# Ledger of designs, part 179: VH-VL binders against Cytochrome c oxidase assembly factor 8 (COA8)

Target 1, 167 residues: Cytochrome c oxidase assembly factor 8 (COA8), of Homo sapiens (Human) (q96il0)
Amino acid sequence: APERGAERRDTAPSGVSRFCPPRKSCHDWIGPPDKYSNLRPVHFYIPENESPLEQKLRKLRQETQEWNQQFWANQNLTFSKEKEEFIHSRLKTKGLGLRTESGQKATLNAEEMADFYKEFLSKNFQKHMYYNRDWYKRNFAITFFMGKVALERIWNKLKQKQKKRSN
Short names: E, the ipSAE of ESMFold2; O, the ipSAE of OpenDDE; V2, 0.75 times the mean of E and O plus 0.25 times the DockQ between their complexes.

## First folded at step 17 (VH-VL)

Design mi7 (from mh8 with heavy chain G50E; framework fv_ebronucimab; at its last look DockQ between E and O 0.55; V2 from the best seeds 0.70)
Fold by ESMFold2, look of step 17:
Structure mi7 (fold): chain C 167 residues (1-167), chain A 124 residues (1-124), chain B 111 residues (1-111)
Amino acid sequence: as target 1 above (167 residues)
Amino acid sequence: EVQLVESGGGLVQPGRSLRLSCAASGFTFSSYTMNWVRQAPGKGLEWVSEISSSGSRTSYADSVQGRFTISRDNGKNSLYLQMNSLRAEDTALYFCAKESPFDFLWGYYAFDIWGQGTMVTVSS
Amino acid sequence: QSELTQPRSVSGSPGQSVTISCTGSSSNIGKGYDVHWYQQHPGKAPKLLISGNSNRPSGVPDRFSGSKSGNTASLTISGLQAEDEADYYCQSYDSRLSGYVFGTGTDVTVL
């Protein structure tokens, strides 16, 4: 079972390369994939003229990123731990050791591992359904507030042009 | 039952350190930004520090910047405040507070759950 | 550091209305940041009363209402009851301080 959002939506290098975020960067930056979540973090720029509405959007995006990274880091860890526990339990039930005679890590065949994947999916189905619901709610909210910010910036720009014409 | 319980307060001398704890129960602790707020005896409320849901982002009031460190352990449902170089003016009842969920329509966060507080007294 | 200004005390008879003002500046309320209100009974922790200027959390009576205009937010308690006797604090965000700010607090007395 593939990770939601990690497979198709969260890798987005838009250029040939991007610098590691400097502390005084004027732009949002996309970092390398996190070791545990496999998600690329965004490092957010805080403009000097940030409006309250822009701050709300930034906090929503920051908290959504943290929520998403925590979820997938925990799920990847749980998957890895439960996979190894399943293998070790089945090997012990068969009277086999954790390593082969050659010292290589013992494992199960594809048919035996299919039982694990079925059990893992069933066990975590409700958790992933709640994640998907919350993911869509958060992304719809982000889009909604991005629209509000865009309108705010347009109106401020038009008001400035009206003042310049009157001078 | 949703609750926050602070501990670790006490009497300490100026210049010394103290670590406060806040135990959370009844909600998904790792989903919410957490705060410390203090109240000097007979005085009003003063915000102290904020920590994001993962612990990766923190902020501090100017009066404590560089001396206090907020942290959390989401595995233990616990929030902490490490208080170094304590001063007499740090004497207060210290509350931990949970930020509310993001409001989709208006985008506000408020402090919706508070603990009962733990008293810190800094005196010679 | 900046505090939001509230009257030190207000009083009213049971059944009457009282209004608590919370006045800030162009770096907080006047910039457009939301205002929240908290009620604190003696010896107790604060309790969220109004969020986002005017929203009442579940369990807060409808006699509490909030509003905001310009640099000033207001909390109104209509139909004042004895249990409303408490301290009330407003709270906002201040861009100059890059942090949250509370009001000076108002002691509400029910006569």
Scores: ipSAE 0.670, ipTM 0.873, lowest interface PAE 1.2, mean pLDDT 85
Fold by OpenDDE, look of step 17:
Order: structure tokens, then C-alpha cells, then sequence
Structure mi7 (fold): chain C 167 residues (1-167), chain A 124 residues (1-124), chain B 111 residues (1-111)
């Protein structure tokens, strides 16, 4: 009995961009696009005197970024897989091989691929709706906390100015 | 049911290594920050380490910094703690703890789900 | 280790109210970090009681309430019941440690 090769489920490598900013950096860093999500990761700087509000904002931004990275990494993998399956299925139906006579990967025409894109978008419509909803919710929250942090910083600057005038 | 189950605890000699595991079920593991918290026998709770949802960010208590490594496999819904250069003071019940969902109004983070713990004893 | 200070033990009769204090410093509670409370029965895992100073998760009885003022947080248990006999821990974040900190724990006994 031939040993059924355990299909290595290509677990999406936890594609944590191994981009590490310099240890002495005092600012946020933007990494190269992630291989799977195609999103550029941001490495958030942590100030020594970070306020609780600044920490909350940073954590929310980090969590939202990771959420986006995971979503798009998985979505792009799913898309690539389904696209390849579609191409193979259509070529097989046409009696065509996976490679041309020139040895190139056989491709479908733009019209046939349009059918795939339409089907993919239709199949994933609800998933994209939930993503968009959650994306707006997270970004609204981020903006709200940015406002709070801005107000806190203004207030702290005013207090420092008053203290300098009284001395 | 939402559950965390720790494993890998045992008796080890000082200077040895041990790897703890935590298996998560009943929730989207990859969406949450995870933590290790320990409790020495008859003592209070001590935070040990944190790892972000993707594993891109890690933090450690000073007591374990440079000796312990937190990691995760989201495909296996598993959290790990590699403990190297173990000391007698590392003797504790080790809990896996899930961070609560972010409160979008107030920004609260608490540990809402805990495992039952796995006992690590470091003795000569 | 920068721990939050709690009383070692608190006792009360059934139906009474007891309060557990959690005192921090300017690097944790006094800096404005949120305080969370946990209940731990003997041989059990901790359970979240209060999040964000005063928020009660679903399934936690209304007899548990949290407050915060200055460098001190408080957990109040009103109408003390036999089932409330447990260890209680406060938790916050400390900016000097760049990590979470727990209280020393309080043993609550029902007389």
C-alpha cells in the first residue's frame, strides 16, 4: 500500500515580518511589504514616559495592524489557491495541459479570468463586509484615542507652562 | 466551550530546560494576546510573559528575561514557554491566560480566561 | 519586585460588606493605569471579577464592585456569602517594569 504522503498543509507561516528596527530608534519604523499580506508593518516606538492613554492607543494600533496582516495574508493565500484550482480545472475541461508547447505555464484569457474574479468576490462578499465593518470600527476607535492623547498632551504642556511662570 | 489547557510541567534540576505548552479551544486563538502567569506555592500571582496575537511582539518580566522565550503556533492554537537555565525560584504553577477583547471605548486589557495551570518544580 | 500592596486578610460575617484595598505608586495605579480584580478559590485558576477599575464581566454577581482613587483601588463585596471565601488579587501595569503587576493578594474569610 503506497504510503499516502502526508500533504504538508502549508500552514500559512506565521509571516511575522522579521523586520527588527534598530534598538536605539526613537521613532516608528515602517517595514517592507509582508510576503503574504503585502502590507507594510509598522514597528511602534515605546517612549520611556508613555502615558496610559498613549499605551492604549499603541496597543490598539498594534492589534489592528496584526488583525489586518492576518486577514490579508489568509485572504491572499485563499485567493491564490482558488485561482490556481480554477485555472487547472478550466484547462482540464478544455483538454489543455498545464504547460504550453514552449514550456510556459498555461494561462486563461481575460474573459475566463473575469468569471473567476466575479465568483471569488461573490463567494467572499460577506467576509469582506464583516472585514470592512470591523476595519471602520477599529479605525474610529484609533482616531478617538488619538484625540484623547492629543488633548492630554496639550493639557500637560499647559500645566508645565504654568509651573514655569510661577517659579 | 472556551478553554486553555497547560501541559509540560514536571520536576527538573536547576540549570535544566523545560518547555510548557498551552492548548486553546473555543475561541479564535490567533486574534488574542496571550500571557503566562505563575504562582509559587503559597504565594501570589506573578506575570511572566506576553505575546501579541501574531507573535510579532513579546515582553518578559525582569525575573525571566533572557532565560524564557514565549512563542505561539496559531495553526495549532498553541502557546509555548521555553524555560532555560531554570532556578529554584522558578518553582510555580504556570497559568496560560488570554487577554480580553479590546474595549473600544475605554481600552481595557484584562485576563479573562485562565487555564488550570501546570506545575513546574525545580529542585536538586 | 514592585507589587501592589493589599491587606493580607479580610474577614466578615455573612451579609456584611467587606472592602479590599490595592495600593500602588506613581508608576502604576497613580499614573492612571487601569486596575483589574481576580478571585481565586483554593486549587483553582484565577477568575476575572472586575475589569477597568469598575466594569463587571457577565456572570459576576452585582455584589462585587470596584473603584479607584489616586494610588488606591478598592474591591467591595457587599452581602458577603460563604462562596466568596477566596484569595483576591488586584492587577495593573507598571511603567518602570514595562509589564503587568499583581497585588500581594488578600485572603477573604467568611465568619
Amino acid sequence: as target 1 above (167 residues)
Amino acid sequence: EVQLVESGGGLVQPGRSLRLSCAASGFTFSSYTMNWVRQAPGKGLEWVSEISSSGSRTSYADSVQGRFTISRDNGKNSLYLQMNSLRAEDTALYFCAKESPFDFLWGYYAFDIWGQGTMVTVSS
Amino acid sequence: QSELTQPRSVSGSPGQSVTISCTGSSSNIGKGYDVHWYQQHPGKAPKLLISGNSNRPSGVPDRFSGSKSGNTASLTISGLQAEDEADYYCQSYDSRLSGYVFGTGTDVTVL
Scores: ipSAE 0.843, ipTM 0.943, lowest interface PAE 0.6, mean pLDDT 92
ESMFold2 (binder alone), look of step 17: mean pLDDT 92; pTM 0.944

Design mz1 (from mh2 with heavy chain F102S Y104S W106S; framework fv_ebronucimab; at its last look DockQ between E and O 0.26; V2 from the best seeds 0.00; counts 0 for: pae O 2.1 > 2)
Fold by OpenDDE, look of step 17:
Structure mz1 (fold): chain C 167 residues (1-167), chain A 124 residues (1-124), chain B 111 residues (1-111)
Amino acid sequence: as target 1 above (167 residues)
Amino acid sequence: EVQLVESGGGLVQPGRSLRLSCAASGFTFSSYTMNWVRQAPGKGLEWVSGISSSGSRTSYADSVQGRFTISRDNGKNSLYLQMNSLRAEDTALYFCAKETPSDSLSGTYAFDIWGQGTMVTVSS
Amino acid sequence: QSELTQPRSVSGSPGQSVTISCTGSSSNIGKGYDVHWYQQHPGKAPKLLISGNSNRPSGVPDRFSGSKSGNTASLTISGLQAEDEADYYCQSYDSRLSGYVFGTGTDVTVL
């Protein structure tokens, strides 16, 4: 009995392109688009005197970014896989090979592909709704902490001005 | 059930290397920052290392900086600690610990889930 | 390593209240980082008792309470029970170490 080769589930390598900004940078850096998610990663700067609120904000932004990267990497992988399966199944049903007589990859027409996109969107509708909900929740939280950090910075500047006037 | 299970501990000589593993189950492993915490026999808790949910960011205690490497495989729900140049002072029970979800309002980062630990003994 | 300072041991009779202090510095508790508390029974993993200075996770009795003032956090155990005999650790973040820090631990005994 021939040993059924274990299908190597191509787990998307979690290799988020480790864009490393220059060590001496005092700013946030935007990397190239990630190969899987197509999202540009942001490398967040860590100030030497980072406040607890600034740290919380930075961590929340980082976690939200990682969450987005993972979501879209998985979504794009699923999309690509299902698209390929759809194409192969339809070509087979038509009695067509995977390659044309010219040796090119056989493709479906725009109308046939429209059916795939409609089905894919329908199938993933709930997933996208949950993503959007969570996206808004995370961004609201980030905005809230941005406001707190802004207020903290204003207060610290005012205290410094008062101390300079008293000396 | 939410669970963390450590493995890979044992007896090693000073200067040798050891790799610890932690298998996660019952939660979305890829969504959480993970940590290693150790406890020497009859001593308190010591934070060792942390890794972000994607693995893009790592942090280390000064005591292990340059010797230990934290990594993760989200596809396998696994956390790792590569320990190189082991010392007698590294003798401890090593716990895998999950951070609390960033409470979007409080931004608290406690360790809510712990494994039972794996013992590492460094002795000549 | 800049550990948070806890008393070595605290004792009380059943039904009494005991308080464990956790003293930090301007780089950790005094900087405004949150303090968390853990209970550890002999031969067991630590269990989260208090998160974010005063928040109790689900399943933690209300007799456990946390507070924070200045550079010091406190865990109060009211109505002390025999099952509360354990080691207790505070935890925070230290900006100088760029990492988490634990307290020295407190052994709580029930007399």
Scores: ipSAE 0.314, ipTM 0.739, lowest interface PAE 2.1, mean pLDDT 89
Fold by ESMFold2, look of step 17:
Structure mz1 (fold): chain C 167 residues (1-167), chain A 124 residues (1-124), chain B 111 residues (1-111)
Amino acid sequence: as target 1 above (167 residues)
Amino acid sequence: EVQLVESGGGLVQPGRSLRLSCAASGFTFSSYTMNWVRQAPGKGLEWVSGISSSGSRTSYADSVQGRFTISRDNGKNSLYLQMNSLRAEDTALYFCAKETPSDSLSGTYAFDIWGQGTMVTVSS
Amino acid sequence: QSELTQPRSVSGSPGQSVTISCTGSSSNIGKGYDVHWYQQHPGKAPKLLISGNSNRPSGVPDRFSGSKSGNTASLTISGLQAEDEADYYCQSYDSRLSGYVFGTGTDVTVL
C-alpha cells in the first residue's frame, strides 16, 4: 500500500512548479494484470488543484475499477473451484483416479465439460445480468461526468484567456 | 431490511486498544464506501475514517491518523475499526455509516444509512 | 479538523419557518463541494435529511429544503412541527484536510 493510500502522489510530480509538468503532461498509468481478476488497474493521477467535479469523476472511476476487479476476481475463483470439484466428482463416479497412469491430470470429455459450463452459467445467470446492468449504469455516469469536466476545463481556459487579454 | 449494527465498544484505560465491528445486511455491502463517525457525549458529529468498496483505499481524520486502522471483510459483510493508543478524547459513541452510491449523478459524499452506534469510554 | 459553523440553537412556534445556516471556507463549501444535512433526535442515530445541497431522500417531507450559495448552505424547515425538535448537522468535504467535515450542530426547539 502506498504511504498516502491508493493515490499516486508519490509517483507523480507534486507542488513545485519547476519540478511539476503541466497538468496536460501528467496522466493516469496502467499497471500489470491483477493476479486474481486478470484486469489491468489504472493508477489515477491527482492534479494539484483538483476541482470537486474532477474529484467526483476520479472517485467514480476508482470505485468502478474496484467493483469490476472484485467481481471478476470472485468469478474467476468460483469458476476454477467449481470446475475442479465437478471434474473430481465425475471422475469418482466413474471409478477413475484424479491422475492418469502417466501422471497427467485426468480430464472429462467435451460433452461432459459442456455439462459443467451449462450448469455454471445457469447458476450465475442472475448475477451476470445484474453485473451488466450495473456496468452500463456506471459507465453512463462516468461518461456524463467526463463531459462535465471537459466543459469545466474549457470554461476555465476561456476565463483565463479573457483575463489575460484584459490585463 | 437495510441495517448496520455496531459492536465491540466498552470501557478501557488510556493507551489500550479496542476493535469495533459493524455488521451490514439488506444491501450489497461490497459496492459502497463505508465510514466511521463518532460523537462525544453532549457534542457534535466528527468523521473518523473511511474505506473504499474494495478496501484498497482508506482515509483518516488527523486526530486518529496512525492510531486507528479501518478495514473491511466483504465476504462477511463487515466493517472494522482497530483503535490503538486510546486517549480520553476518543471517548464517544461510534457510528458505522454507508456512503451514497459512487455512480450517483447528483449528491455524493453523503451518509444515507447509519447504525445505532457502540459506546467507547476511555477512562482510568 | 475544521468544523462548519452553525448557530448553537434556533427556535420557532408550530407552523413557522426556521432556517439553519452552515458556513464553511474556500477549502470546503466555498470550493464547491456539496453540503448534506442530518437530523438527530435524542438517543437516536443521525438521519440523512438533505443531500447534494437540495435533494430530499425518499420519505423526507417537502417542508425540509436546502440551498447553497458561496461559503454558506441553508436548511429551511417550513411549517415547523413538534417532531422536528432535534439536532441538525451539515456536512461537506474539505480538500485541505482530505476528509469529511461536519457542522457544529444546531438545536432546534419547537415552542
Scores: ipSAE 0.538, ipTM 0.807, lowest interface PAE 2.0, mean pLDDT 84
ESMFold2 (binder alone), look of step 17: mean pLDDT 92; pTM 0.944

Design ni2 (from ng1 with light chain A31S; framework fv_ebronucimab; at its last fold request DockQ between E and O 0.52; V2 from the best seeds 0.73)
Fold by ESMFold2, fold request of step 19:
Structure ni2 (fold): chain C 167 residues (1-167), chain A 122 residues (1-122), chain B 111 residues (1-111)
Amino acid sequence: as target 1 above (167 residues)
Amino acid sequence: EVQLVESGGGLVQPGRSLRLSCAASGFTFEDYAMNWVRQAPGKGLEWVSGISWNSGDISYADSVQGRFTISRDNGKNSLYLQMNSLRAEDTALYFCAKDSRFFLGQGHFDVWGQGTMVTVSS
Amino acid sequence: QSELTQPRSVSGSPGQSVTISCTGSSSNIYSGYDVHWYQQHPGKAPKLLISGNSERPSGVPDRFSGSKSGNTASLTISGLQAEDEADYYCQSYDWSLEGWVFGTGTDVTVL
């Protein structure tokens, strides 16, 4: 599917960007930073006898990771696009070309670039406030289910101990 | 069989209230966000409201904010829309739609009901 | 209130390809939110046709394809058939409205 940007990625050979956890692992794995979001994806372990609570927790974590990856991938692309548009616009109003005499991309000084960073932060302030609120809503649900799974595992351990004593 | 069945539509006078219900079956209702979408006669689709799997995330279109209340009962596999202070422009076929995700904002509507008609007229 | 912009109608003969555009704004498609497509025959509920810009659910013919570039998404029907005569709606999420927005709808007519 092209949403993850497999067809939109202008990148080195795909094998360089791939991570595959060991086949027999019983743990989640943390992969290298994603090229677009700069976030390290979690590769979730699916136990063969996963309980309904464990399954719901994993699905909540998977969805939240996808949401977080998508937000930062989009924000990073928007940042890069708007930065180049800002530079291009300012160079044009100054009567300068997009390239220096050496052929390198022309750019703006630090004071001018500070204007861009300020504008970008201001423009995206409300969007990031909504992101933070939604992040907390998602993570409170995840934390709640982590607690429920922990209690379920304690209960199963006690039940297992009682079975051994009866046998 | 995955199914959504809306009910509670009818003819009501402006300023009055109506409560819509949506009964869900064939899937784990408590794992998905749910939405209401309406379509005025001869018009396009308009999203009305959405609610996350645990009711912790609720949103409304500006046109209904403060008048409509979305809710769900995961024990009864049911979604509700309480519509207060009804106006003529609320006249529409109201659809219940299943989101593909727990939370609002990044899913799609993969299952729709057939709708229940709400007519608001004097 | 904010809507994604679609052409009012598109027509084609059987076997032709037609493309429906969907143009958003800075708070939805331009911000990178996915576009989903729904097909609605007269008197029927909408049906999911394309999700995540380009993914076809099971049972959707491969003559339907979607794409997104910049602030515009496109639905293409390759090899138009009589049963494709319907209304088509795009959908995206709008962060500033904190809600879903649908396109204005496109009536596809098979000549």
Scores: ipSAE 0.724, ipTM 0.885, lowest interface PAE 0.9, mean pLDDT 87
Fold by OpenDDE, fold request of step 19:
Structure ni2 (fold): chain C 167 residues (1-167), chain A 122 residues (1-122), chain B 111 residues (1-111)
Amino acid sequence: as target 1 above (167 residues)
Amino acid sequence: EVQLVESGGGLVQPGRSLRLSCAASGFTFEDYAMNWVRQAPGKGLEWVSGISWNSGDISYADSVQGRFTISRDNGKNSLYLQMNSLRAEDTALYFCAKDSRFFLGQGHFDVWGQGTMVTVSS
Amino acid sequence: QSELTQPRSVSGSPGQSVTISCTGSSSNIYSGYDVHWYQQHPGKAPKLLISGNSERPSGVPDRFSGSKSGNTASLTISGLQAEDEADYYCQSYDWSLEGWVFGTGTDVTVL
């Protein structure tokens, strides 16, 4: 009996985007969509003289990005899994095999799939509500720190101008 | 050295209030979520409450919801747990635990205090 | 149930491998939240053993390994030593509770 290879369920690797921005870049870069989350990761620039406020802002942005990546990677994986289970269950109930006579993967009709989508959305409604709430809270905090960093940069520029005028 | 030191535990009667404190040192306190975890004598770990770095997110276990209040003072590097309407089942060693992240639910508890004992008895 | 399910106890001889399972629900491990593991010796505070399903902090021996599949996480202790006798707890975040959940704990005994 051929040993059915245990399909290694690819746990979404903590996908460090393999995208490497140019070494001399002084800007944030946007990578390609992640395989699991379908979100484009941002590679944050780290200035040589990063202030504590800039560092905190960067860390908040990084953590929030990771949070988003993980949420959607997991959500998409769950969706795919439950979709497949739904299809298999429905085909089984119909007395149909997983493959058609032509050897193609058996599919459900649009109406049956609509039922799946409705059920999935209903089931995950609360989860999405919490996600949205937390998304706003995180982004509000980030925006606030963006303002602080902007003010710090203005102040530092003014101090430098004053020092140049006194010399 | 990164350290958490709990205080404020003691013997109290049911229905009374107690305030726990946790003093943090050796790290940037304002950059991490903080948690309270308790362990009843001879029992497992139970998460009690968590607070995000900026106090924007606060969560409680159902067992303490409406009775306990978590708070923090980032200027004093301190975490607090106000416990009201104490019950016998609240008897436990209370640990202060540092999260590895700013926000709740994304990190892990990388630093623990030694705990402070709370005994609720008639 | 708000707790992750662990076996009550696991035992092994020195040099053997033991595995502790941690089973969650649809609102934590199944939803893709990471599992963390803690070791607690008697009369001591818990210590982080594994983070992010499989990451070992500095100072944790390589004989400790974590894995996750589906709704179950596992901690494996290879080459069991006398100092490994302790309580082990898994932890995950539960989105429905908006809080952390611990496992029921596993007592590891070295025979």
Scores: ipSAE 0.873, ipTM 0.953, lowest interface PAE 0.5, mean pLDDT 93
ESMFold2, look of step 17: ipSAE 0.719; ipTM 0.884
ESMFold2 (binder alone), look of step 17: mean pLDDT 93; pTM 0.958
OpenDDE, look of step 17: ipSAE 0.851; ipTM 0.943
ESMFold2, fold request of step 19: ipSAE 0.707, 0.720; ipTM 0.877, 0.885
ESMFold2 (binder alone), fold request of step 19: mean pLDDT 93, 93, 93; pTM 0.957, 0.955, 0.957
OpenDDE, fold request of step 19: ipSAE 0.871, 0.872; ipTM 0.952, 0.953

Design ni3 (from ng21 with light chain A31S; framework fv_ebronucimab; at its last fold request DockQ between E and O 0.50; V2 from the best seeds 0.73)
Fold by ESMFold2, fold request of step 19:
Parts: C-alpha cells; sequence; structure tokens
Structure ni3 (fold): chain C 167 residues (1-167), chain A 122 residues (1-122), chain B 111 residues (1-111)
C-alpha cells in the first residue's frame, strides 16, 4: 500500500476535510479543496430579499465555479492517468517492476519525468489557451456585475437611512 | 411557458442572402446562451452557431464560418442568423435552441423551436 | 465532418432493452466533456432526454438511462415501448473546434 500525500491541515489553509456551512449563514463560504479539481468551492448564500441584479451575479458565479470544477477535475484525472501510463511504459522498457523492494511505487527521476511534463504541456497548450480566454470572459462579466451590485447596495443603504428618518 | 418560434425561412437562389429570426418567451432570455442547429432533409443534426448571453462569445461551425453571422437583441428577446452566400448544401430545417448556461460549451439544449425551412435551389 | 459515431439503427421488441453507443474523440468526449442525448420523432423538433451523461429532465421516463466511459457514451432504453420509435442523437462539446458536435443519429425501431 503506497503512502498517499496528505492534503489536510498542513497544506490546506482551512484544514477542514468535510466542511458544512452554517444553515443560518448570511455570507458566502469558501470550503476546503475539492478532491478531484483541487479548487476551493464557494457555498453561496441566497438572501431572502435578493435583488434581480444580485441573483444574476450569483448565477454567473455558480456557473463559472461549476465550469472550473469540471475542467480541472477532468484535467487532473487525465494528468494522473497519462503520468502513470508514462511511468509504467518507461519502467517496462527498463525491465523494472512497478514497486521498489521497500514497497514504494517505483518512479522515474526528475530528468526522465521532464519528458512527460513537456509532452503533457504541449498536448494541452491550445486547450489551456482556450480555457484562459474563457476564464477571462467569464470573470470580466462577474467583475462588472460585482461593481453594479456594490453601487446598488450603497444606494439601498442610503435609501434605508432616509426611509428610517422619514419613517 | 417556455417557447421559441423561428421565422424567415423560404426558397432562395444560390449566392443570395436570408435572415432568420427566433422569438423567445417564458424565460429570462438574456441569461442564456443561444444556438442554431440545422437538419438537412433526411439527415442528422448539425450545430451551426452559438452566442453567449451577452454576445461576448460567438462561435461558428467551419461549414458556415465567414458566411453566417449570429446575433441577438436581448431587449426584444430575439436571436438572429444572417446567412450570406447561400449554397445548396445549406438547405435544411433551422432550429433555434436555448442553452442551459450563460456561456458556450458547458450546457445542453433544453428548449427547441419547431424550425424554419430554408431551401437553396435554382 | 466532426461528428460522434452512433450505430445507424437498432431494433427491439416491446419490453426489451436496447443500447445506443456514441463514440467521440480526444477533443470531445475523450477530454471529459459531458454527453447529452436528444430524441426526435418524425416531423418534430428534438427533445432533451439525458443531460450531463446520466441526468433525466423532468417528464422523461426512468426507462431511459445514460452513462459515459472513456471516449464512449451509452443510452439505454429499458422496457422498449412503441412511442420510443424515433431518432436519437448524442451531443458533446469539442474544444478544438470550439463548438458543439452531434452524433450521426440512431434510428430506433420497435418490432
Amino acid sequence: as target 1 above (167 residues)
Amino acid sequence: EVQLVESGGGLVQPGRSLRLSCAASGFTFEDYAMNWVRQAPGKGLEWVSGISWNSGDISYADSVQGRFTISRDNGKNSLYLQMNSLRAEDTALYFCAKDSRFFLGSGHFDVWGQGTMVTVSS
Amino acid sequence: QSELTQPRSVSGSPGQSVTISCTGSSSNIGSGYDVHWYQQHPGKAPKLLISGNSERPSGVPDRFSGSKSGNTASLTISGLQAEDEADYYCQSYDWSLEGWVFGTGTDVTVL
């Protein structure tokens, strides 16, 4: 049984492996990294009096998070599978086994692994360029609506103060 | 209830232009990407073009790139397809399809119109 | 040109199960993009049957099920009924084409 890397308290800022936001929270929450995508999910707060503008911003954020989670989960799975196939293929060519005599998974040295990383990056270059372009398109829209929501909240706060004064 | 109604199809000679429209109702049109899909007589479905909720992302099938232009008017809840330099191979029933997402590529087509027929013939 | 491969036709008797395969490439299904399925009766618009590989929209009978593995997705119709006679299309996104691709279509016949 190989030792699996620890993705818990020593590495993750939150240190919580199974996060469940408070039911009565009035804020968005950032959870621990997802096992597959390694991205921290946001648990969105839906206020009872959410404005149409706030709702649109939340939906844009939710869709972008789901898109991000799926992309990196798929890329991480592909990376892991292709890395293992590369290692197994090179070990077989050398006549070596899949495990050392100490029971650890056999692997290749850093110079040998550089061939894999170069190959993987080259193969995925165009896909990641399209991902980056799409990420910016999504986040530009989100940032724009964050600004609109911020202005709406300032206006509502001033209206609340004026309304309370006039009663 | 959610509805998409295409119009603007007809018989047209090769090399001419035609403009298709799709009127949407029953949902917040401006929150979804929209797509055109065509089906030649007796053939399968072919995606033609898609446009994101805010028109900031547009994509075309290679077969129509440079000849067709997708657009939308969120104020009128309408999707359009300008088809220039029409060829016999463009003869098809053209469907308007609602995407489930704001942006292209991560959703599915959950609502379809009944289509408008475009025939390109001499 | 860019299309997902499906069998031209499948058939079964009422009550039997049929399975439709959908095979893509490394730039679509092989990159982990979801597969969606649509049903089309003659003279009608397509209707969404399965989204996200295996999710049934409201109103779709539970005899329709979907799965995906590697470059291949499958739609299974359990307990085939006369109204299931239609064309079926799979769909996925292709990052290299920056667009949607549909399968070649499968004509399901109920004997």
Scores: ipSAE 0.733, ipTM 0.891, lowest interface PAE 0.8, mean pLDDT 87
Fold by OpenDDE, fold request of step 19:
Structure ni3 (fold): chain C 167 residues (1-167), chain A 122 residues (1-122), chain B 111 residues (1-111)
Amino acid sequence: as target 1 above (167 residues)
Amino acid sequence: EVQLVESGGGLVQPGRSLRLSCAASGFTFEDYAMNWVRQAPGKGLEWVSGISWNSGDISYADSVQGRFTISRDNGKNSLYLQMNSLRAEDTALYFCAKDSRFFLGSGHFDVWGQGTMVTVSS
Amino acid sequence: QSELTQPRSVSGSPGQSVTISCTGSSSNIGSGYDVHWYQQHPGKAPKLLISGNSERPSGVPDRFSGSKSGNTASLTISGLQAEDEADYYCQSYDWSLEGWVFGTGTDVTVL
């Protein structure tokens, strides 16, 4: 029976964590780490009477989370691929096989791997700088809207207290 | 209905300036990034510029960098493109395109206008 | 390169399947950014055909399918119809340019 080569689906499926928070929960939940990004997804709570401001905040948080998941999933895949290519290239240059005499996967020493890490970080420096910049911009916007939502909630509570005192 | 309507196109001489406008309706304009895309006669699509929902992020194609300025007025549901130092190569149909996301680079263009024609000729 | 590479033209008979390739670089498709596809009929604005590599918006027939592998994306039109005669453009985001990039476009002709 010919071994059907497992076509490695290089597309990180948007692995929506199958984690379902309890139906009666009024809080955000943190799921297990995603297998590709290693980031823990947040399951955002949706209030029954969600205000337009709360909805916008939730959407901003959701988009930012998806952006982070996609970035790190792709970065980790790229890292793994380039690392394997580096190892194979170096072993070939040394005239070494991909497997040791004991049948184990041949590895490079720590010094050789340090060269890979330096090269990888150097190559991806600009990409990481842009990511960090955009991360701060997104989180600043989210934090600002968190403040607005907090103020809205305080104001609504004060109005309700005043209405109860006047009756 | 979700709609984008471009205006401000016309015939101009090289070195002159023109301002394009895009009027948005049928959606919450302030929740989406907006883009300009152009198409020269008989040519493909070229992205020109993009602006995030809050104008915090702005980007330009190299071909227009330093000459064009994208801006938005969320209170008027309007997108603008100020085009300075126009060249013959800027002759194109200019489309306004709505992004599916708040920020640039994470969405797709789900709504397009019909375009406004800009002709730069001596 | 500031553009994604597409074949200039693809042709097929009614009922046949045609595939359009879209090749990018390590700064766009190869960096894991999604590919989107647009259909443009003569004298019309582009219309979103495929989002997120393979997602079909509402109203897009199931004969259109998208895929992505490595630095290349593909649009397949199964059961080609006369109304499918149009220009097709792929799109992705390039992190190094901090901007969107389109494909060179493919003219699909139904013979």
Scores: ipSAE 0.873, ipTM 0.952, lowest interface PAE 0.5, mean pLDDT 93
ESMFold2, look of step 17: ipSAE 0.713; ipTM 0.882
ESMFold2 (binder alone), look of step 17: mean pLDDT 94; pTM 0.959
OpenDDE, look of step 17: ipSAE 0.857; ipTM 0.946
ESMFold2, fold request of step 19: ipSAE 0.717, 0.710; ipTM 0.881, 0.880
ESMFold2 (binder alone), fold request of step 19: mean pLDDT 94, 94, 94; pTM 0.959, 0.958, 0.959
OpenDDE, fold request of step 19: ipSAE 0.872, 0.872; ipTM 0.952, 0.952
ESMFold2, fold request of step 22: ipSAE 0.715, 0.707, 0.733; ipTM 0.887, 0.877, 0.891
ESMFold2 (binder alone), fold request of step 22: mean pLDDT 94, 94, 94; pTM 0.957, 0.959, 0.959
OpenDDE, fold request of step 22: ipSAE 0.872, 0.872, 0.873; ipTM 0.952, 0.952, 0.952

